# VHH binders against Probable E3 ubiquitin-protein ligase RZFP34 (RZFP34), part 32

Target 1, 302 residues: Probable E3 ubiquitin-protein ligase RZFP34 (RZFP34), of Oryza sativa subsp. japonica (Rice) (q5jl96)
Amino acid sequence: MGAMDVQLESTAVQHGQAKINVEEHALVSLLSDEKYATEKTEDVDPDDYEKLEEGIMQYGCAHYRRRCRIRAPCCNEIFDCRHCHNETKNSIKIDAVKRHELPRHEVQQVICSLCGTEQEVRQVCISCGVCMGKYFCEVCKLFDDDVSKQQYHCNGCGICRIGGKENFFHCSKCGCCYSIVLKNSHACVEGAMHHDCPICFEYLFESTNDVSVLPCGHTIHVKCLREMEEHCQFACPLCSKSVCDMSKAWERLDEELATISDTCDNKMVRILCNDCGATSEVQFHLIAHKCQKCKSYNTRQI
Below, E stands for the ipSAE of ESMFold2; O stands for the ipSAE of OpenDDE; V2 stands for 0.75 times the mean of E and O plus 0.25 times the DockQ between their complexes.

## First folded at step 19 (VHH; framework vhh_3k1k_2)

Design z4 (from q3 with Y114H; at its last look DockQ between E and O 0.47; V2 from the best seeds 0.00; counts 0 for: unsure alone 63.9 < 65)
Fold by OpenDDE, look of step 19:
Structure z4 (fold): chain B 302 residues (1-302), chain A 125 residues (1-125)
Amino acid sequence: as target 1 above (302 residues)
Amino acid sequence: QVQLVESGGALVQPGGSLRLSCAASGFTFSDYGMRWYRQAPGKEREWVAGISYSGSSTSYEDSVKGRFTISRDDARNTVYLQMNSLKPEDTAVYYCARDYSVATAAEGDREFDHWGQGTQVTVSS
């Protein structure tokens, strides 16, 4: 039974090192001197400037100072603003089936408050030459003479915001513009602003009330948070994490508990910390249980 | 009415330290974050630092990182800016302002950007 010595001839495949001469094509970026044509600020005729400012801050409604009204695309009626429309059309006097909100982005026609001319959405009246809003957003069809609000359009939000663009950033995951203070530190929660306030149940994303981002990343109206605090509620309604630094409160609680005689039997209980998520086994206490990891009293028995 | 009063500005040598204070009134201080700004002569006002309402988040402009520390005392309705290793470039009027955690929709009449009178910080040899 012949042991066939299969001489596996190791054909040394000479891997030719193709020296890929990466010719560094120095893309000489032709700095095209795009001559910023200083568009000569054509000397806006002083008379034209006066016309633009005519009636500034004198017109509008409780929601906006503006020198135009809008024709609602949904019902073809004229309103001072989308909020006026929505308040009217969602009133108790309106049949529930007929209630609707104005689609802000679909507004196509505006009415000048000075001359009454109806026209396509533009910042300036084509008839009298008045500026219909010192702030104007073509996307949102928003007019406002009160620029103190520091309005800006956020493409990520799809709506105009206030407070200055430089003071906020858009978080795509949270779905809103957050303070620059939170840019690198907020708990990023998907759709954090696309829900109702856990206290008042108002939709937060378009709320006109101040909204707070909690340390846990959940959002709540500032007023609602204040109300919670006034009622000594310091846990997030959604996830039960502490909404503020409770360290001082916990220290006080330590002191108080130290004065209370351990009348409770040597019963051990398992607790879960709402703040850090750690589980601990601790002696049963009638008042509170302290997390052994983060020292929080925001705990529950499990 | 929202009121902010800045203090603590002084003339200091390069490498020196200052602590600015901003006393707040007219609103529930603990509900809002706070920010510091500065404005140098002939320059625009620039953001310097910010702290969230809970104090859990802080942020700084790049030129002041590692040198400046923002903090708050809610019991005293006061926000602070500890400034260390001061440079001539830090010379400015410093202002505090209320911070909003979320940009609200462009709706309603709101008073935004309450500024105090500022406090002068001068860093000079």
Scores: ipSAE 0.688, ipTM 0.883, lowest interface PAE 0.5, mean pLDDT 86
Fold by ESMFold2, look of step 19:
Structure z4 (fold): chain B 302 residues (1-302), chain A 125 residues (1-125)
Amino acid sequence: as target 1 above (302 residues)
Amino acid sequence: QVQLVESGGALVQPGGSLRLSCAASGFTFSDYGMRWYRQAPGKEREWVAGISYSGSSTSYEDSVKGRFTISRDDARNTVYLQMNSLKPEDTAVYYCARDYSVATAAEGDREFDHWGQGTQVTVSS
């Protein structure tokens, strides 16, 4: 996704129990439009603005930038971020009984990276006044300084996503936010995003790596799909349908089979095409069998 | 490192046709879908059309449906927008962008794709 320059209005928070509507949609801020205009005024004290911006993009971990650390509610230890926790506590090197992931919605305490004050989850540090993340989601307890990613909270997913809300839609059947390119033209598979990538075994729903939606509707990481194709694996690992246009590969196979001496004595076999679902009876061949309906070689003997 | 270069924009009369091209580099083109956007003077940039990585899915904004056709040529790392029956309302700078099939989780350090220069389409008598 290229960057769309989207500026979204935020709502001022009142004291007490109030519904905060920004956590599901847009870039959140401490400021309303009214406050935004006031802070743009050249006459305001620059020290107040500088405190909010102090250390922006200078703190965080290998995963992303923010100006706080988190107290893990599951094990009561401090980590730079949720991913840092999971890499430490949920790796295969950890005793299986102790493996766990950080429950993101249960985080209640954060530690300011600039002054070290531990406090309730808030966007602005109560002690030194720095903004701990330019993007802030109270639901996900997410702090992120890099707003160029166009973060938003998706109520359907229950977590924050990137790439701009306007570029995606939530497919409740597939269980995730998909590109608007796919809205009326994807094969909709129940829970398609609620599984591990079949190549690298990372859970796709919460992955920060790019994911492909295959023509069959199943999902896999972009890099893992490329790796499959580099090893000439062109069938979906879940349903065996071709993941791409195979017409050139089938043409090459036509040519190869035409040059092989095969004196099949009219032995016939029954095949099922993985691509179109048709059954055919074809002459036996040691290498491959061609579907009579769609002409694919992605077939199996039945 | 990702670069997107739009071309093919011109001045045309109403009812005319144009084909826009977007040459892509800096990423594996066949791994990703592509989108076209446009921005008219004084307006926000708006989505126009998109095509999935495999080409199996295409979609269009309602005002261009039936008039515009998106296509891709993976051998040339190029996405096209064929624009027919052009109207003055189609006047804009047209941009292409990479399409991400799934909105990934927010706690990642993703590199930001930049907009290209775009290509100007002007439809007037």
Scores: ipSAE 0.768, ipTM 0.907, lowest interface PAE 0.6, mean pLDDT 83
ESMFold2 (binder alone), look of step 19: mean pLDDT 79; pTM 0.793

Design z5 (from q3 with S101N; at its last look DockQ between E and O 0.48; V2 from the best seeds 0.55)
Fold by OpenDDE, look of step 19:
Structure z5 (fold): chain B 302 residues (1-302), chain A 125 residues (1-125)
Amino acid sequence: as target 1 above (302 residues)
Amino acid sequence: QVQLVESGGALVQPGGSLRLSCAASGFTFSDYGMRWYRQAPGKEREWVAGISYSGSSTSYEDSVKGRFTISRDDARNTVYLQMNSLKPEDTAVYYCARDYNVATAAEGDREFDYWGQGTQVTVSS
């Protein structure tokens, strides 16, 4: 089953506008505007305001700027964040049987970084009055002074996301938040994000790296997609569909093939197009076979 | 460093047309979707249009549907907004921004939003 590695030279694939008219009216149910009241600190005494802002962006770890630490519910130890915990507890120095991840939703206690007070998870320290995170999510127990990330909690995902709630929508079928650009045009794949990246094998749903949705609906890290392109790999690792508009590449291939009479003895072969799924019978060629329906060279012999 | 530079804003009459450009640098342009926003005087910034990294998907705010077209030229690292049938209500500073196809988990210390300085579009008789 010889995957013809068409070493397509790195010609700049100009992404042509494939107008895929996907008409499907997915009725996104209007889930109710739960007003996460950013309590307008309007009536906070100026002195109290200064206390709230004390040490802003000065504390935290490599993962979060925050003014609290967490008591891990799983091991009762104190960490700067869940990532610090996970890095520590999954270290090669730790017995494999003892390795574990912090259950973020189960965190109940935090320690103020300014005064050291241990308390229940709240945004404000009950002792010194400092805000422990300008962004605070009670569900995820997430604190972050860096609000430039435009953090929001997605109930559908069950986790906090970045990029602003208004810029994304939750697709219940795909199980993740997609850009508003894709609201009516993405290929909806069940659990599209609930798998490992096909290239680096990192779990995508909670990835901190940029993730791209391919035209086929499968997901991959942006960096991994770039790596594929650098290696002239333009087929989805999961379904073999083209990950971009290959029209120009196919045109060039047409030109090249027109100069190469490598047709062996009028042998006909049956091919399947990876892009459109059509089966065609075509003359055997040593280099590539063109789909008779969509004109793609992303085909395989069957 | 990521940079976005908008251009093409002008004064036009109602019913006129403009083409805005946003030149991108400091990142692999073809890896990212792009968005246009606008901010009218005294109003909040609003989303106008978006295009996916591959250009295969486009979306528009309802008030501009059928009038505006977003496109991209990856060879030039540029996203465009063709604006036809302009109305006084389209008067705003227009901004381009880098897009993400998927919302990332709220972990790590990274910069998210990249905006240009904007370009002024004025629609007036």
Scores: ipSAE 0.530, ipTM 0.805, lowest interface PAE 0.7, mean pLDDT 84
Fold by ESMFold2, look of step 19:
Structure z5 (fold): chain B 302 residues (1-302), chain A 125 residues (1-125)
Amino acid sequence: as target 1 above (302 residues)
Amino acid sequence: QVQLVESGGALVQPGGSLRLSCAASGFTFSDYGMRWYRQAPGKEREWVAGISYSGSSTSYEDSVKGRFTISRDDARNTVYLQMNSLKPEDTAVYYCARDYNVATAAEGDREFDYWGQGTQVTVSS
């Protein structure tokens, strides 16, 4: 941290030369995203540079470290952030007629946490000159001093995401940002994140909880997928395809079925494989039927 | 409380091979993908390779494609980077990081990955 920070100023006098040298590169941090934050303040008068960092990381709520509050356009009340508004105004304890969520793009006024001045949405306070958030998005009206989250605005999604823009790509068909690891390998599902999680029923597109993409292209919270797997549920709740590589489980099932009598060898059933879509005619079995094409036991009788 | 410990870096000759490993703890390893980064002296940290949580998908930066292979062992909570045909330009400190599969919304308080000391790879005669 820099010697310009109030906390680091006292530390700098204690350790002197070391703290000053660490601060020399930039306002707060050595990371490349700090250069981006510095460029967002290039129209600030150089004589006011010290005020940009006043109160950094010392204000906000459980959701954000930022130096402003917002005036909710929907109810004209002041809240620390959009989530604080929604927790208060959109709970089941509120009369259903009055429940509402804050429309993030329609915020027009913010209140500086340091001097109390209410103003149009801007990164720096027009009265005291403080930067109200090192990360600032004019579209989402988002302020955040904690840039370690690596926030970025995704134009395709129309909202801000975390985790670094270089680590993700936007798929226009799916309507979300996937890890670049999946760029050439994900199954494209129209509007893949524009639904509720099939386990917990929370809307996935704006979720702050980690989301996973299944091999079938459907999405689910990471925690909910783990709970499914812990209860031996390995089929997608939406399309029944296997949620993971089941080859070891199928090999074990082969072994178990080999120890069971083949007394039903003359009875044939037609099956549809949930994993590959192939139909097969196979011997009837009391426990399971194996797809002849992909060798999966994730099948159903048709 | 996420912890990532890189190891296996060494001094190696051009054209040589090396395998890096990254031991992970503090989270359910099988729920997440993993990435490798590197940082040469005086340069920015750059992404090198990634592997999906299932291990079924991998991706590489163009300069290492065909030479490096990422893999994972979920039983040992470990991701590996096999580095073949090493060049002097591969000299860097190598770091691993957790990958999130899907970018989530920026609203909310969320823990981020810890950068360890990394492991030094030096390619010289």
Scores: ipSAE 0.627, ipTM 0.826, lowest interface PAE 1.1, mean pLDDT 81
ESMFold2 (binder alone), look of step 19: mean pLDDT 83; pTM 0.838

## First folded at step 20 (VHH; framework vhh_3k1k_2)

Design a1 (from w12 with S57T T58I; at its last look DockQ between E and O 0.20; V2 from the best seeds 0.00; counts 0 for: placed apart)
Fold by ESMFold2, look of step 20:
Structure a1 (fold): chain B 302 residues (1-302), chain A 125 residues (1-125)
Amino acid sequence: as target 1 above (302 residues)
Amino acid sequence: QVQLVESGGALVQPGGSLRLSCAASGFTFSDYGMRWYRQAPGKEREWVAGISYSGSTISYEDSVKGRFTISRDDARNTVYLQMNSLKPEDTAVYYCARDYSVARAAEGDTEFDYWGQGTQVTVSS
């Protein structure tokens, strides 16, 4: 508990997740057995402690902090991280035949940022003894000095996530780690996280940006949903169901339509409600048609 | 910068009721879900209740189901926890937190939320 406060000693207030990560205890225990001064560790040379902390948060790339670089198994070049590789080798500016992503689980060699020694994937440098990442996952070959993010490896996803393992669960049908708030009480859509965001087209499963799970169970980035709503788009781009409770908006629309003159023609139209799926026969109107079952104006003519 | 301020904790007799409030700022409140946690003396902080960004999903830890009710007021950027039928084991410092619907992938720079001071709830004679 309070690991967030301990991991980042700063006068500046930080924004992030207000969660507890049990993995912090496991990682600290592993590192503290002989190498760190956080807990009781006898016979540990003070010089070894200094080497383990040397350069912490001082190395890495624009994506995150760690004390090593990687040798890409796909092209045998050295990059700061997997994202740095992908930005260079998988951009639209690269010939489509040559575009590729770094296969994270196939990384076999890392280069210590402090001494330059290339070595097999290990948390501690075999040459100079520095810790190359306070968080280390041997499956993902992931090194990260900033443990305030509460990283953990999700076996169901097959990759590392942030935000604390105890705060999430893996939904096998949706294919990702969802908030415990949604456990056993979300609309479960097969493979919901294994698609691109319908607004920005970034693949959601591996996204480092916040993702919303809509009431219908479809997914979209938080910022993309906000942009959609700012342009008065309140229907899911994939299934047209309302993304929020629209009842007040429908009541306002009732009032507005009541002040508009009747149509010249007494036409009836058949509508399908996007929210409840019911069909209705209603009077034609230029502006909107109200579902007779659920009273939603989120409808279409059929 | 995200700020969360809990209030409403008090000393209450067993069987009593209490309403907690959490005022949020520094982010678009309606974009995110919210959670309540509690930490009893000598124990780890544990999840109590949560509500999704739209309010369409609400979940409770089993020991508080039927006794506690979470709600949100997006106009006031506030989440509430109504606690009824309080028991001595509910004694704890209560905290609120922003809820992220999906765990993001680990390889990235990100913000984190600080824990507030919390609000003390004591259930005793």
Scores: ipSAE 0.783, ipTM 0.908, lowest interface PAE 0.6, mean pLDDT 83
Fold by OpenDDE, look of step 20:
Structure a1 (fold): chain B 302 residues (1-302), chain A 125 residues (1-125)
Amino acid sequence: as target 1 above (302 residues)
Amino acid sequence: QVQLVESGGALVQPGGSLRLSCAASGFTFSDYGMRWYRQAPGKEREWVAGISYSGSTISYEDSVKGRFTISRDDARNTVYLQMNSLKPEDTAVYYCARDYSVARAAEGDTEFDYWGQGTQVTVSS
């Protein structure tokens, strides 16, 4: 009864080190303009460059790819990022009185993920020489190896933004970075971003959700706007102006109303247009009243 | 109305190449950065590439670096994604997107307000 020793040959899967030839050119252009003291990577010894890139994109949390953790100034605990801190400290398990957010700008100490060295906030570890984030903001104490987000610090906002600095401008009156297309065309509303979303009541300025500037200049979460649209709500919750181009909808409504022979009584009503602000006197209709100036059906009886 | 129309998706063999196009309309194309995303079956949509409005800034997801090239033609209101050395893992519906009107915080989501219908890319032997 011979015990057949099945020699399980452990096929060593040679993990082929894909040499990510990061073409030098792309790093130089991102490093050039803003005087964030990116030490001139020009004279970095190739060996030093390899050290700088060690563990790139291999560390971090669900929020950031970074090669450091932060010591929270508020509680002196270590977290992967401010969001990890905030999620932990605002958990239902935490007494409401003890709940708090990490003051991002007050972070002074970081811990290198590679060597464990705790140090003052800097882009490069003073011990092992690793870059702790390809994107680094000294003001926000933000580290991120994922530069695909095209992060930039807006002095006007006081926080880091994404999407590329060149694609946005800071509107001082509205209090936020708007798309470049809005530079000369947006309805400028003072503090437009410094209020709660009219739908979900989350503070918009610090929201991680995308925000839209409505034609009226008011701001709303994109998701909340979409939800409104799904529910056929097309008026701004704040000022009642149409939140999108309703021209096609109005045309359809014209057609529908044309089919409804409601011989309603020759009752005239006064209406105010929410879109253009014009007052009109129109024949009463059970369904809708059309602005005589802008042809909108976004009107109310007055 | 803003419209994005992706095209160029096809069935290709591993190692093959495709060029995707996204035709934009209903807005001033030159004022917006454009991005490509992809969504594989049963997976979340992931960012692939981005190009700034001026074309001066280009970025890629790590998995596509050196293989994919994003470019734009403002005269044609079109953004392109040249995909070389395609892998089975690149199989997905590819979408183009425009930036939102407001800059997101650095922690923000990578969603865009305008999406096309997508174009199917299948890489299979």
Scores: ipSAE 0.396, ipTM 0.637, lowest interface PAE 0.5, mean pLDDT 86
ESMFold2 (binder alone), look of step 20: mean pLDDT 80; pTM 0.803

Design a2 (from w12 with Y100L; at its last look DockQ between E and O 0.49; V2 from the best seeds 0.00; counts 0 for: unsure alone 63.4 < 65)
Fold by OpenDDE, look of step 20:
Structure a2 (fold): chain B 302 residues (1-302), chain A 125 residues (1-125)
Amino acid sequence: as target 1 above (302 residues)
Amino acid sequence: QVQLVESGGALVQPGGSLRLSCAASGFTFSDYGMRWYRQAPGKEREWVAGISYSGSSTSYEDSVKGRFTISRDDARNTVYLQMNSLKPEDTAVYYCARDLSVARAAEGDTEFDYWGQGTQVTVSS
């Protein structure tokens, strides 16, 4: 009874490592004429180019990838960024009287992370030649090697924004950069972004949270708007206009109200529509009153 | 994590029509506007169309006006790009992204744009 030695030929599946050559096509967006253009590295000696890119994305802090630190003008200490400064100086460990924020526009000196040279705010280190931030804004004294954020300086806002200049426009009246989607459609409210969120009371203009522009032109954090909606609050906290299209909700309400026996007395009431501003005289109803102009139930008795 | 998955790209003849879809996940879709971008070979990515979070506002690049229509279905967490009267110049990889109503300040290391893998649209005879 012959023991058939089944030679299991282990077929070595050569996993061909497809080297995905991620050719980082550095989309050097040839953004045109504005002087804050990254100096056209076009005529930079290859050796100089290598030096400019030395240590790219390897330095910085939790807030920014950069190859410089800042000397804080307020306390003359060195920090990785203004946020690092502010976190440190506003720590519970710091006497309340000594707490302060870094005035970002007043930064005059930076320290190269590669060679340690302290110099005036510039994009390139005067000593070692390294670029201290692929994105650099002289006004905001902002350095960032991570250009994926599509940073741009908005003169109207006076601060750097992210998301690409081409995707936004500055509304001078509203006082902020709005999506190009809203360029011809937003309700323009003076200083719309220069106030606190009506829900969380955080200042909107400098908020790091996403902000929505409501149909009424008022602004609110996206998260705060969502919270309102989750609580079935669909009226603007500031002007009481509907924050979304309620047409379907109103239709459903029509259906519901139709099932409720009109036992209401032939009492007429005057109502004001929060959405369209029209006044109507309507039959009193215990639940809701419908605007006769726009058919909204976002109304109040007057 | 924000995920965007573009689909519907195909080879079509000039004058043809195509409908692209972008399925969104990892965020509350109804809270954000949406955009379509395209990138042709050797060209920079360009904005094509946008729709507000409420759907009440739409915007288009001039070259696609009257031919393309952006729409959204919040129940399906999907944004669409209906492309009609396609031209060879419309050949590109199409991407979707969120539209923020307000540009964020350049504060901190926050991820801004999420891009899918894109969907290839080829318009050729």
Scores: ipSAE 0.821, ipTM 0.928, lowest interface PAE 0.4, mean pLDDT 88
Fold by ESMFold2, look of step 20:
Structure a2 (fold): chain B 302 residues (1-302), chain A 125 residues (1-125)
Amino acid sequence: as target 1 above (302 residues)
Amino acid sequence: QVQLVESGGALVQPGGSLRLSCAASGFTFSDYGMRWYRQAPGKEREWVAGISYSGSSTSYEDSVKGRFTISRDDARNTVYLQMNSLKPEDTAVYYCARDLSVARAAEGDTEFDYWGQGTQVTVSS
């Protein structure tokens, strides 16, 4: 690290603008190496490191902190971020024909927040030398100073994610990054993350809201699942399988049915269990029918 | 504000057992999975075990599989780690964390879950 600083200073003095670009590449490389380096309490921050951190966490918008703004390729206007653009240009107040979202991968120009220089997408400002985002993704054109989010780029998703790459895996069948808790135990549903939430109709793949992976493998927003459960809806809207462990609820229902005498009809009915798929013939009951195989009351008459 | 409080750590002999608890507050516990991590001095924090929101999925790091069991009690907002057949290499501070089933997109306003104090487990002869 110290040797790189000495070489950069010597080279910049001797070669003008072209060598400055090489040294800016070296500074970005040194910054990247510092990101991956073992933490050392004895590290001395050289003068060029001070410039790289100037203004950190002091610029940006309500959505996140970074030291640049973007030129929107779709409308050629400047915005603090892609979400700021979408809030302005894709609201219901805008004529439907003119509504649009900023295509994140097509951003080509950024404006340094400290010096105002417009330039091609790069991590370090070509004019003043500040780092425009401690996290930087060339593919997503994403700048973010708050690295405590543990951002990473997922090639399978084609976008950046947060929460640390070691905590997730990309499931190519489901089409998204899932928790490692689910790696060997989730039910895979083809394209499970490439659909709208069945409750709120927001597209799940790019949602900023948390998503649940149901035991059946279908997906829904966490908040929408909670709303379902608050309205006593415990079956998956897509396949009718139970969304949670219902064993205590079934035991309570057993007890309630045992105390209720219903001798109105002694007819047998054929039922299909939504949870295990088994068919059974059971006595008709006005309230509920129990699957003989898995003991679930999540059944329907067929 | 998400808060996670770990407890149950102690000094034990090799081959002994402990049960760790993690009390959770500041979020709807039944909506989320939970994870256990551990960190030995001078090492990075590493994943140990996890359980899905419904309890239908559990996963374990290979070195603890068969010895540790994760479980949850939604009525008490608590996740547990039963640790059996403890070895000296299990010595660490143990932490719990909320598990997100799907990784969040990086662009946008993002909620943080802060680490708790953890609970010290020491396995020595």
Scores: ipSAE 0.727, ipTM 0.875, lowest interface PAE 0.6, mean pLDDT 82
ESMFold2 (binder alone), look of step 20: mean pLDDT 79; pTM 0.805

